# VH-VL binders against q5slc1: the designs that were tried, part 4

Target 1, 112 residues: q5slc1
Amino acid sequence: MGALRGRWAEEEALRFLLGKGYRLLWRNRRTPFGEVDLFMEKDGVYVVVEVKQRASARFGAPLEAITPGKVRRLLQSARFLLGRDDLPVRLEAVLVHGTPKDFRLEHLVLEL

## First folded at step 18 (VH-VL)

Design w3
Fold by OpenDDE, fold request of step 24:
Structure w3 (fold): chain C 112 residues (1-112), chain A 119 residues (1-119), chain B 108 residues (1-108)
Amino acid sequence: as target 1 above (112 residues)
Amino acid sequence: EVQLVQSGAEVKKPGSSVKVSCKASGGTFRKYAISWVRQAPGQGLEWMGAIIPKFGTANYAQKFQGRVTITADKSTSTAYMELSSLRSEDTAVYYCARDFIYEYYMDVWGKGTTVTVSS
Amino acid sequence: SSELTQDPAVSVALGQTVRITCQGDSLSRYHATWYQQKPGQAPILVIYRKDNRPSGIPDRFSGSSSGNTASLTITGAQAEDEADYYCQSYDSSGYHVVFGGGTKLTVL
């Protein structure tokens, strides 16, 4: 999401995931392959989390930005941060619907 | 074993559009991307774009941006590549391939669809 | 956008070793994948993630990389290895797939 845009959404996403037992490793981390919003660990598995803010309250909306290239870049970013290519990395997304005053979270596991 | 079955050969006039289909069978259509790659006669492989059928999201090569549309129907496990404003240079064999993004390879290829563009 | 370059043609004597090299700036960041293509056929994956072989690919095929280059080596070339070989990777942005120009291998 970046430091200037969607910071509140990222914060809520982080809070949500921490509450679910995720452990934060990196946030807003720049790599040669792009920026990782949240790099976390859950049950021994590394997880790259993409945070998306949406004005619409509709759940289940497509993640238009999660293209093959985006997935590739997130994976490369994760592997860069890990310094390894042989560890499994899971991609997830947290959609924050609404405004800072009234929002809902949608957690998606990007199983590919 | 996953197989990709492509639609039949097409003969098109310049300025028209062609839509090639790629049906996946024998596996899960949701766990990989589909790339489209073409090859003009006597030429090399040229990547056109790819889609994640599960999300319906696609990337396109800059060369084809605005002229190619890649879609997928999860209910039929079929991916589509539509190329518009056809020109003679678009004459080629068009392949779909299973693209494992996490592994950085295309391991299953269709047999190709020949598209001929001529007046 | 980054490009990958290959020699258009190479030859090898039967039973000898040949190396096909792919060069490109993006190869310093991304692994190369190699495909074999015979006339009238679709490409076949032969090497991925630098040096991994899919099931069914003979062990005479191997992959390596150095700097901004990746190489496919055939140790003990067989007649059936005569084909076009393409390297594949991604452009600098990582959003686009890129193929090399292909190398036609002739087995003498």
Scores: ipSAE 0.771, ipTM 0.909, lowest interface PAE 0.6, mean pLDDT 92
Fold by OpenDDE, look of step 23:
Order: structure tokens, then C-alpha cells, then sequence
Structure w3 (fold): chain C 112 residues (1-112), chain A 119 residues (1-119), chain B 108 residues (1-108)
């Protein structure tokens, strides 16, 4: 049930990014460094995407879970999936605020 | 060229708190984290924690968990490290460094802030 | 968590080659980064991601790794290379930065 609850948010995040020209490579992939929600490609750059669901509709709230350590693990996961560590990988986050019936998306990018 | 400018030397009493600032010039906080590293006299480098200013998220070394707070103000491109319950053993030079997460290195360092804790 | 170990001191004759080694279990998961520090100065990045040099770092500095070890090699040591050298990586979780104890390099 918990997995299903998060799935709608992931689906909306994916739809959002696909609409922006991202290409999906992997979804919900488990690696030795953790799980990758979405692994995508945009304009020749690989993108590891963390999807977070928030009940609150507040704007600009810190994303507590995406710490430097979490970013490192996500990058390691991405490079593991790629089988190489010499390609550019960017970290992005999609925050889904609200409920399936009423939600908004916030897209955060950690620029290369 | 990005530079990190740190606040001046501090002299503190045991039990008090110190807050060191680290201002980035010549760039933005968009691409990196800020790590805090200290060095006691004649000792090695010790990592304290790091923050992603863009996200406002931080993590800390276990040794300092609960005693150190790292924050950032994106509007002023300034990171802060506050250490409470100071002890004599906290006497050290405290560095901030640009932690370029994508490459796993710290390439830009502040000149350090000397914090002296004495009765 | 994880720790990195270095010899506390090594010496090298001028123009000769020296290798400074860092050892730790986490090095099997994460590359080492190397920093040079001279007295009264902040550390300077010299090698990152095993064998990459930042611009401005002489090509006599090189990096390598094997198993749970990482090494910084100076081929043709110069007098100005006398300094402390620290390896840096991450613990097994990736959440914490870890430094080696540092190696004091003396150029004879």
C-alpha cells in the first residue's frame, strides 16, 4: 500500500519530465548503493531523479532527505547502472505536493 | 574565480558557542555543497559536516552530531557552522570548502578561522 | 565507521620518486582524493577520482588505486613538494567524509 501510494507521485513526475523532453532509461532500479527512482537522459546528460511526495503544499521547503550523502549514493547508483564513471550525471528532484486529486510539481536541479 | 571568505578569529569560553561564516564570491551555490573541516594544532584534517545550500540539506559527522549546526543563506551566498558546548579540544582552525559533489572533491578552500577555547 | 590510514612520514631525495599510500575498506567503493597542505595554509586539491589532476597541478603528481588502497605518486620530487598530504574519501555509507591521518613528506 505504501509502495502504491508513492507510485502515483512517481508517475506524475515521470510524465512531467517526459513532457520536458527527458528520456527514461530505468525506473525503480535497485543498486548496491541504493534505489534509483528514475534514471533519465536529457540533452546528452544522464539524470538521476529522486521523487519525493509531500503532503504540504508549501513552496520552497527544504528537501531534508536529499543530503550531500544521499546525492553521492544516487550518483554512485547511476554510475553503477551505466557501468562507467566518466560520463556526466546530474541530480534532479521532483517534489510532488498534495494528493492525486490536487497536486503540484516542483522541479529541483543540481546543476553540473 | 570562486573564493570562500571566512569570518575572523574567535576566542571563546568553555561551554559557549561559536558561529563561523563562509561567504562565496565569484560564483553561486548552485553546483556544490559546502563542507566544514577543522584542524587542531599539529593534527590532521577532520570533517565535521556539509550542506547543499540550494537544498538547505545537511549531514554531519557522528562525532559532532547534536553539537554542530550547518546552515546556508542562498541570498547572501553564505554558509554557517555553529558549534555549541565548546571544549578546549575544539581549539582548531576551521575551514569551509567547496565540496564539488559530482566529482567527489573539495577544490576551493577558505583561509580558515581560528577558534580558541580557553578559560 | 570507516577510516583511512597513512604513514605519518616519508622522505624522498630531490628528483626521485615517492609514493604515499592510503588504505581503507571504503576505498573499494569510493575513489580517493588527495590534498597537499603546507604550514599555515589551507589544503590544496592535487588528485581526485583516483588519477585526475586539477588545472595548475604539475604532471609529476599522479594517482593510482588497487583493492582497498590508493596512492599518490610524485615522480621527480621538487623542493616545493615538501608538505603534508592527506587522502580523503567516504565511509561505506557514503554519508560521511573521511580523511587519512596525513603523511608528512620531507624532500632531502
Amino acid sequence: as target 1 above (112 residues)
Amino acid sequence: EVQLVQSGAEVKKPGSSVKVSCKASGGTFRKYAISWVRQAPGQGLEWMGAIIPKFGTANYAQKFQGRVTITADKSTSTAYMELSSLRSEDTAVYYCARDFIYEYYMDVWGKGTTVTVSS
Amino acid sequence: SSELTQDPAVSVALGQTVRITCQGDSLSRYHATWYQQKPGQAPILVIYRKDNRPSGIPDRFSGSSSGNTASLTITGAQAEDEADYYCQSYDSSGYHVVFGGGTKLTVL
Scores: ipSAE 0.803, ipTM 0.924, lowest interface PAE 0.6, mean pLDDT 93
Fold by ESMFold2, look of step 20:
Structure w3 (fold): chain C 112 residues (1-112), chain A 119 residues (1-119), chain B 108 residues (1-108)
Amino acid sequence: as target 1 above (112 residues)
Amino acid sequence: EVQLVQSGAEVKKPGSSVKVSCKASGGTFRKYAISWVRQAPGQGLEWMGAIIPKFGTANYAQKFQGRVTITADKSTSTAYMELSSLRSEDTAVYYCARDFIYEYYMDVWGKGTTVTVSS
Amino acid sequence: SSELTQDPAVSVALGQTVRITCQGDSLSRYHATWYQQKPGQAPILVIYRKDNRPSGIPDRFSGSSSGNTASLTITGAQAEDEADYYCQSYDSSGYHVVFGGGTKLTVL
């Protein structure tokens, strides 16, 4: 199923970030501004993470879904979840390329 | 000081295309978007679209969807806006602006590129 | 709901206080940002995220909002403040930037 397929990619993204010392706060949270896949924390910075699965193995192709508008919605969602807008929030994306048996991760960070 | 340097004025015929460049200071591309905003003579500001150069991803105002393409070349720190199927009403000054997505503002603007569409 | 409405013109006597308003449904979801533009020049940022003033903008500029209305206030208006002022926010979806129509401020 598409949901089961997307779930494995999100699990791998989560495992990857946990291994890098990120802490999970919330997962798959709905807000008036959209849904947040992973909401995490690292070194005193809140992190909203968008996870995208790509069947293509082509590395470095553009992420049409992680646009300026999408980033804005994710940031507003994070601030809604925090209940305030004066805390540092960073946008990140994890692209999971390939299949459950043969995949690689690309980690993108929009610097504060 | 951060600067956005735009290409020079263009005179175009209806039905053609124009591609405007916007070269940014080195650090701009790692954490900013580049927005394109136009202004017809005597009129207000109109957002066309934006790109996150680091991600290579753009989204566009609905009015321009299908006619505008915004790209970025990270190796030269240059963003581009291409508008196709030009009409006389596309005569305007085209600005690029450094868009700080985290704080919802555009703080550095290019001087603008005048595009005149005339038959 | 995505439109930002500004009065097209407003006047203020030198040294007096003026308020420029911006109305739109999306302002309840996304704070307004304000730009100043003088003839033949690019806009400059004067207020962002409701009430934040960037470095270099005079203290006489301030912002506020309530409900679907945002305001730019200039206290003690000076001749150099004569310009067009644009509010900026987003449409209800958050995907698109939206500008108000602009307000021409005349300092008398």
Scores: ipSAE 0.722, ipTM 0.887, lowest interface PAE 1.0, mean pLDDT 89
Fold by ESMFold2, fold request of step 24:
Structure w3 (fold): chain C 112 residues (1-112), chain A 119 residues (1-119), chain B 108 residues (1-108)
Amino acid sequence: as target 1 above (112 residues)
Amino acid sequence: EVQLVQSGAEVKKPGSSVKVSCKASGGTFRKYAISWVRQAPGQGLEWMGAIIPKFGTANYAQKFQGRVTITADKSTSTAYMELSSLRSEDTAVYYCARDFIYEYYMDVWGKGTTVTVSS
Amino acid sequence: SSELTQDPAVSVALGQTVRITCQGDSLSRYHATWYQQKPGQAPILVIYRKDNRPSGIPDRFSGSSSGNTASLTITGAQAEDEADYYCQSYDSSGYHVVFGGGTKLTVL
């Protein structure tokens, strides 16, 4: 992983999703509505994935929370990247707990 | 038939708090948010906040931040809204609504819970 | 700007067409949704995300948008259409739901 330890969580989330049959389309894309960590596809459905890193210390939870407002921003970002607003886009999150050598993943899906 | 069943009317004194419940049916918690919207007598609709029960995550209108707490219990399919430090201008009908964020709509509304704050 | 502005009242003769408007800068980012509310009742969804009509809503209800204005049109207004109508969108950040002030429709 790079010199900045925080990027390892995104790499592990990506590896995890690729192993589940997701396909990566775009990564680390900025839009007028916000940033998209991973933009993927699974079973003919576009998927926007937010990756959150959680350390053992329980700090910063509000900024890491996947709230209704955050979901709306991610959805608008995905529509911007697609250039249209009439395709289904599923919102998912991968929470990465721990350190590069001792971590676990939690996969959250907001059903369409 | 999808329904949101809210708790009954409440009469409160200034300075107290109120907690309104909203029980959902039909798998609402797996893909919807629950929004809370109030309406004071003779006034329009005012959004207070929402929760994604599946994630347990809520955000609030700025006006209510610090006074409102929205929670959900997935095992009972029930959302709750608690408003603290009540004052007379909090007298209103409080609605919960099923909020489909993907399509910008609240399609199922509870019948409302009247909260009256008087001294 | 997250304000949504509606005229407070509009009248229409029975059987005529009326347009209820909603104006705000956020409508360029987030399409409007429309609700009908009769006295003593909860709102009901009539149009969502610009121009979609849910099942059970009469086809005389339609939605449209242009610029920062969203419109709800009722073609051939009926007595039972007399109600308050609210537009809904979000603030420019997407974090907060915003309602217009409401329009009271009177069917004459």
Scores: ipSAE 0.683, ipTM 0.874, lowest interface PAE 1.2, mean pLDDT 89
Fold by ESMFold2, fold request of step 24:
Structure w3 (fold): chain C 112 residues (1-112), chain A 119 residues (1-119), chain B 108 residues (1-108)
Amino acid sequence: as target 1 above (112 residues)
Amino acid sequence: EVQLVQSGAEVKKPGSSVKVSCKASGGTFRKYAISWVRQAPGQGLEWMGAIIPKFGTANYAQKFQGRVTITADKSTSTAYMELSSLRSEDTAVYYCARDFIYEYYMDVWGKGTTVTVSS
Amino acid sequence: SSELTQDPAVSVALGQTVRITCQGDSLSRYHATWYQQKPGQAPILVIYRKDNRPSGIPDRFSGSSSGNTASLTITGAQAEDEADYYCQSYDSSGYHVVFGGGTKLTVL
């Protein structure tokens, strides 16, 4: 996957979430614990969003990219960016399947 | 309240595989990970891996990479751990634990499944 | 390395205060969680994320940390506190759970 392909998927994910009433705070932020693709806010809750662009794969297969360990790194990154660890932060992912002209989005939420 | 019910004890030969189940009773896995932790006789706790059942995604301790597979079935609220190429050193009690990843702790543990590897 | 080191055994006189320590470089990144395990039983959570005590755990149990060291303190130890105690954290990357080797607490 190239930089241009990854960029289009992130733009589509952002557009999708903005349309659902999310507010963008930061994007593409690096921390000592890892990188955060989108850092957003919805209904008073901070949201860390991981965006993945995947080749067309069988739906329902396990998704190694959003593992327990990855979630933990994203949560620590969010707390680092906030400078505190006492605020609610929800983990979400947007999987973008396909190409810029023929794609589908899958929105995953780990309940807070 | 919520309980994790594990499958029964197993006696296995070296080189075989074992699959242990872990079923949630009185609750679901919707917002949790499920971790697998083993304990050899007289030894400490050793983490093997974990899965987020809602996402179907697992990661494993380096020591077990390639020998362990962790899966989940959301429709039955059941997680599974399969360990292959068993050795005598794999004799242990195998626990599943509900892992509240947002707060970095495991609060509900199964009673454990004893696996004995004997030639 | 993300090893967590605990002393294998500690003794305390009934009613006295004891501190069980856990050392590792990852503790500055991921706060320790503590579990109690009695013979033949599964572990139970006693302290999480440094100093939080779950409902049902006696207030004589407390947690603290400084640098790469986490501590579990039992003030006024009781006979029922005799158990193995494990600290838990993660490796520096956050991908893997790590347990300390455990400390056997004997109440005299």
Scores: ipSAE 0.745, ipTM 0.887, lowest interface PAE 0.9, mean pLDDT 89

Design w3
Fold by ESMFold2, fold request of step 24:
Structure w3 (fold): chain C 112 residues (1-112), chain A 119 residues (1-119), chain B 108 residues (1-108)
Amino acid sequence: as target 1 above (112 residues)
Amino acid sequence: EVQLVQSGAEVKKPGSSVKVSCKASGGTFRKYAISWVRQAPGQGLEWMGAIIPKFGTANYAQKFQGRVTITADKSTSTAYMELSSLRSEDTAVYYCARDFIYEYYMDVWGKGTTVTVSS
Amino acid sequence: SSELTQDPAVSVALGQTVRITCQGDSLSRYHATWYQQKPGQAPILVIYRKDNRPSGIPDRFSGSSSGNTASLTITGAQAEDEADYYCQSYDSSGYHVVFGGGTKLTVL
């Protein structure tokens, strides 16, 4: 069950954001533009959140970094899910470093 | 009002590399990417890659993957593009542009840096 | 194909209306943005994300799209509008920026 093992980082990211007052709307949604890990709301603003797992610093070249192209796909996906492109949508990422027993989170926000 | 100030013209030999700088003046990188676009003499615009300086993450056009490296230094508000294994076909004007990610466009362009590759 | 195709040249009489087109499959997924470039100068943004005109761009510039075609329209063309015009979008993956080949606009 590989899905159960890989899900721990997303659960920790979700718990972290819920504790910061975010509301979860959807998770793991597919769109024509890609997949959205977490689609949330905070202070009246929709937020698309990408969760990346990094086992160690040595793992510094992951397959899907949060690049300009990735951000663009996530933003287009969020607008697809909303069915409109005139609402503010903020891009965020949570990097989960380490292992289930010993991890830290890095929260990245691309300001509107 | 942001201006992008690029480093000066370069003359290079085939097989060498060039590193062009792009400094943002009057602004910050908090919500932008920096794209690099080149234009060979008499030719159109060709995108090379972009970086989100806040995240330190870059992606590249397939044609340049493996030859181009784009980096940024947030403390100096400067982005860099390094192109290796230069050929005469790499002779071009190299632009940096502020990429407004949330609106999918480049609104501020540097004046360009001419790179000439000759033997 | 992720290529964006533009006619290489278009002419317009002073004061008349011209349409510059850009075609590509990616335009069904990512709206076009348009840049103006005059000789020896860097490009400037004139229309973004289909039909939005940035502050400082004259009202005579407008954008539109239909299917896989984006258009830049200049109504009442002026001599200073003579320039190269590039459309920009992305490849089908959304990871890479793509420019059209450019259209040289001559104002007669």
Scores: ipSAE 0.639, ipTM 0.866, lowest interface PAE 1.4, mean pLDDT 88
Fold by OpenDDE, fold request of step 24:
Structure w3 (fold): chain C 112 residues (1-112), chain A 119 residues (1-119), chain B 108 residues (1-108)
Amino acid sequence: as target 1 above (112 residues)
Amino acid sequence: EVQLVQSGAEVKKPGSSVKVSCKASGGTFRKYAISWVRQAPGQGLEWMGAIIPKFGTANYAQKFQGRVTITADKSTSTAYMELSSLRSEDTAVYYCARDFIYEYYMDVWGKGTTVTVSS
Amino acid sequence: SSELTQDPAVSVALGQTVRITCQGDSLSRYHATWYQQKPGQAPILVIYRKDNRPSGIPDRFSGSSSGNTASLTITGAQAEDEADYYCQSYDSSGYHVVFGGGTKLTVL
């Protein structure tokens, strides 16, 4: 997320994941393959986290932006950051629904 | 073991549309993407697009943008490829394949669906 | 360019070694995947992520890469290795899959 409006959402997503035992490695990291919102580690596995802000409070909305290409680019970005491609990398998404004053988080694990 | 079963051969007129199905069996439909690849007679493999059934999100080759639609029904573990405005050049065998994005390969392929476009 | 190029045809004597090379700018960023295809059949994955072999693929198949090239090598070619071989990767954007033009391998 590069937009100021999304900063609070990213912060909440980060806080949420930290609370779940994730460790932050990189935040808002740009690579030749795209930007990684959050690059984290959980239980010895590297995790690329895409943060999405939704105006609607409705859960279960499609991750319309998470296309095969997007996934590929995120993984490539992660591997680029790691400097190696032989380590497990998982893709996850955190959807932040609502406003800074009233929001809900949806955590999605993308097991592909 | 995951298998991809495709719909049968199609004979279409120019200008019409064809919708090929690809049903996955023997495993979870939600842990991979489905790519569509075609092969004209005597020609090479040509990627058309891919979908993540879990999300319903797809990418398309630029060549087919606006003319191809890839969808998936998670409830039936079936992916679909619809190609409109068919031309004779669209005569080909159309394959669906399990696309493991994490590993950057397609390891399970359907047997292909022959689509013939003729007047 | 997102194009991958291969020689259209190569020959190898039985028991000899042959290398099929794929070239493209995208190969500097993405690994190549190799597929074998025999007439009337769907492609079969033989090499992925440069040098990995799926289960069931003979160890005479190997992969390598250098710069903007990737290569499939068959060390000790067998008669059953006669087939078309395609390299596959992704364009520079990463959003699109790209295939090489294919190489027809004849085993003499």
Scores: ipSAE 0.779, ipTM 0.912, lowest interface PAE 0.6, mean pLDDT 92
Fold by OpenDDE, look of step 18:
Structure w3 (fold): chain C 112 residues (1-112), chain A 119 residues (1-119), chain B 108 residues (1-108)
Amino acid sequence: as target 1 above (112 residues)
Amino acid sequence: EVQLVQSGAEVKKPGSSVKVSCKASGGTFRKYAISWVRQAPGQGLEWMGAIIPKFGTANYAQKFQGRVTITADKSTSTAYMELSSLRSEDTAVYYCARDFIYEYYMDVWGKGTTVTVSS
Amino acid sequence: SSELTQDPAVSVALGQTVRITCQGDSLSRYHATWYQQKPGQAPILVIYRKDNRPSGIPDRFSGSSSGNTASLTITGAQAEDEADYYCQSYDSSGYHVVFGGGTKLTVL
C-alpha cells in the first residue's frame, strides 16, 4: 500500500523531469549502497534523483531525510550503476506535495 | 577563497555544555557540508558529525549521538557544534571542515577550537 | 563500526621513497582520503579519491589502492614532509566518516 502510494509521486516526478528534457536511465534500482528512485541524464550529466512525497500541498518542506550520509549512498549507488566513479554525478530531489488529484512539484538541485 | 573561522578557546566544567561556531567566508555556504572533527592531545582525528547547511540535515558518529548537536545558520553562514555533558576526555581541539560530499574529502579546515574540560 | 588501521610510525631517508598504508574493510567500497598534519596545525588534504592531488600539493605525493588497503606514497621525501598522516574513509553504511589512527612520518 505504501509502495503504491509512493509510485504515483515518482511517476509525476518522472513526468515532470522528462518534460524538462531529462532522460531516464533507471528507476527503482537497488544497489549495495541503497535504492535509487530515478537515475537520469540531463545535458550530458548523470543525475540521481530522490523523490520525496509530502502530505501537505505547501512548498518549502525541509529535506529531512537527505543527510550527508544519504547523499553519499545515493552517489555511490549512481556510480555503481554506471560502473564508473570518474564521471560527474549530480544529486537532485523532487518533492511532491499533495495528493494524486491535487499536487505540486518542487525541484531541487543539490550542488554539494 | 573560502575560509572557516572558528570561535575562541573554551574552558568548561564537567557536566556543562560547549557550543563552538564555525563561520564560512569567501564563498557560498550552500554548496558543501560542514564536518566536525576533534583531536585530543597527542591523539588522532575523530569524526563527530556533519551537516548540510542547505538542508539543515545532520549525521552523527554513534559515539556522540544524543550528546552532540550540529546546526547551521544559513543567514550568517555559520555552523555550530554543541557538546553536552562534558567530561575530561572531551578535552580536545575541535575542527570544522568543508566537506565536499561529492568528492569525499575535506579540503578547508578551521584553525581549531581548544576546549578544556577541568574541575 | 568499520575501522581503519595504520602503522603508528614510519621513517624515511631524505630523498627516498616511503609508503604509508591504510587498511580496512570499508576501503573495498570507498576510496581513501589522506591528510597531512603538522604540530599545532589543522590537517591538510593531500590525496583524495585514491590518487587525486589538490592544487598546491607536490607531485611527489601519490595515492594507490588494492583490495582493502589504500596507500600514500611520497617519492623523494623532503624534510618538510615530516608530519602525521591520516587516512579517511567511511564505514560500511556510508553514514559515518572514519579516520585511521594516523602515521607519524620521520624524515632522516
Scores: ipSAE 0.770, ipTM 0.911, lowest interface PAE 0.6, mean pLDDT 92
Fold by OpenDDE, look of step 20:
Structure w3 (fold): chain C 112 residues (1-112), chain A 119 residues (1-119), chain B 108 residues (1-108)
Amino acid sequence: as target 1 above (112 residues)
Amino acid sequence: EVQLVQSGAEVKKPGSSVKVSCKASGGTFRKYAISWVRQAPGQGLEWMGAIIPKFGTANYAQKFQGRVTITADKSTSTAYMELSSLRSEDTAVYYCARDFIYEYYMDVWGKGTTVTVSS
Amino acid sequence: SSELTQDPAVSVALGQTVRITCQGDSLSRYHATWYQQKPGQAPILVIYRKDNRPSGIPDRFSGSSSGNTASLTITGAQAEDEADYYCQSYDSSGYHVVFGGGTKLTVL
């Protein structure tokens, strides 16, 4: 149930980002530092995207799982996937609020 | 130029709580985390935890987990560190620092807040 | 759970070169950051990501790493370099910041 829920949310997140001009490089990629939901590129900057699904429609709630440590691990995962650590990598999050039939997206960017 | 302005010195009794504030001026919390680091008299630096104000998410050192709470108010660009069940060994200077997440360093430090715990 | 170790004290003659070393398993995964601290002052960032200097830091400060070690080198030590120096990194999980015990540098 949770896995299925995550899947549609990820797909919507991906669709959303593709519509904004992001380019997909990898999805659901496992690394020694953790799993990357979406690894994308936008305007020459690599982006590691964390997708979160929430049942509640409340915006602005803390991203409880995206802690400083989590960000570091995601960045390491991204750099691992790239095979280099000298390129800009940005962390973003897409929160999917609601259900497959009625949802909204919240896009959060941790600016470089 | 970003500066971190911390609240004033505190004198507390054992068992009480202290809440130290750290206000960022001249910048935003958009790119950074705020770390809290303390230093007991004559001792080294000890990391307590950090928060990403933009996300409202925090990590804590194991030593302080359950006793420390780090929060942030984005509207006032202020981070807070609350330490409960104070002990004499909690007497220290408490620093907040801007933690540049993407570069893994703390480049801007507050001047520190002295917290003295004594009966 | 990771630990960083430093010599508690080192000395250097004025104008000479000194190396302060930090050792820890996590340094094989993460770069070290170095801070300078003088009495009564907050720490100051001097080296980050192994060998990068912030603006305002003299070029006599340099960083290096090898294996599970990182080093801060002062080439041509000045009197004002007398201070405590701390290395900083992260544990293997990346969730926790770790500091070395600090090295007191005396300039003779």
Scores: ipSAE 0.786, ipTM 0.920, lowest interface PAE 0.6, mean pLDDT 93
Fold by ESMFold2, look of step 23:
Structure w3 (fold): chain C 112 residues (1-112), chain A 119 residues (1-119), chain B 108 residues (1-108)
Amino acid sequence: as target 1 above (112 residues)
Amino acid sequence: EVQLVQSGAEVKKPGSSVKVSCKASGGTFRKYAISWVRQAPGQGLEWMGAIIPKFGTANYAQKFQGRVTITADKSTSTAYMELSSLRSEDTAVYYCARDFIYEYYMDVWGKGTTVTVSS
Amino acid sequence: SSELTQDPAVSVALGQTVRITCQGDSLSRYHATWYQQKPGQAPILVIYRKDNRPSGIPDRFSGSSSGNTASLTITGAQAEDEADYYCQSYDSSGYHVVFGGGTKLTVL
């Protein structure tokens, strides 16, 4: 039985966001436009959360791979999952730096 | 009032590079991308790339991959586009645009920077 | 890049209705957005994401789409509507912005 390596970062990101009052709707959902790591809700806004694990990255470094094009694909994925494109959806990222025993979180929000 | 202020016109020799600046109103960097779009004389619009200044992440049109670099300086609310190895075909007006990628549109455009590449 | 095809020119009599079209396979995945550009000026957003009109754009401008075709309709065309019109979408990957070649609208 193989566990997905690197998913520990996703578990930590999930715990962090649940502790901030976010509600989990779906996780690890594939769509024709890409995969959504965490799909959540906070205060009536749907939230697509991209989780990145970085062993060597530091806080404040530019986020690799969360480009304008990636955001667009995540947004299309969220709208596909909702079945409509007129609901508020916000993009967030949680960057998990380090290892399961010694990690730091960086929470980034692209304002709606 | 939202405004994008671009640097002035440039005249360049083939083989050189150009770096165009785009200063945005405060707050624009919180939720928008900055796209760069060029237009050669008498031609249509051509997207070059975009950056999310809050994240510092950029992606580029395939045609310009390797020749273009797009950056942002959050402390001055300024985005930059640098195009290297200039050719006469790069003569164009270069626009920056505020790109609201949540809704797939560019709502505020700079006035454009004319770059002329000639010997 | 994923091609968006527009007729290069269209004419309309003052006060009449005109439709500017944009065709491309990627329009089934990413809706079109429309820009107006007058000579020597930057483009102006007129319709986004298929059929949404931003504040300040006259209601004679409307958008629609079906299949791989998007349309910009101007009902009751006015002289000030004479301009180039560009559709914009994305390639099939979603990574790259794509513009159509533009349509020159002449108001007679």
Scores: ipSAE 0.664, ipTM 0.872, lowest interface PAE 1.2, mean pLDDT 89

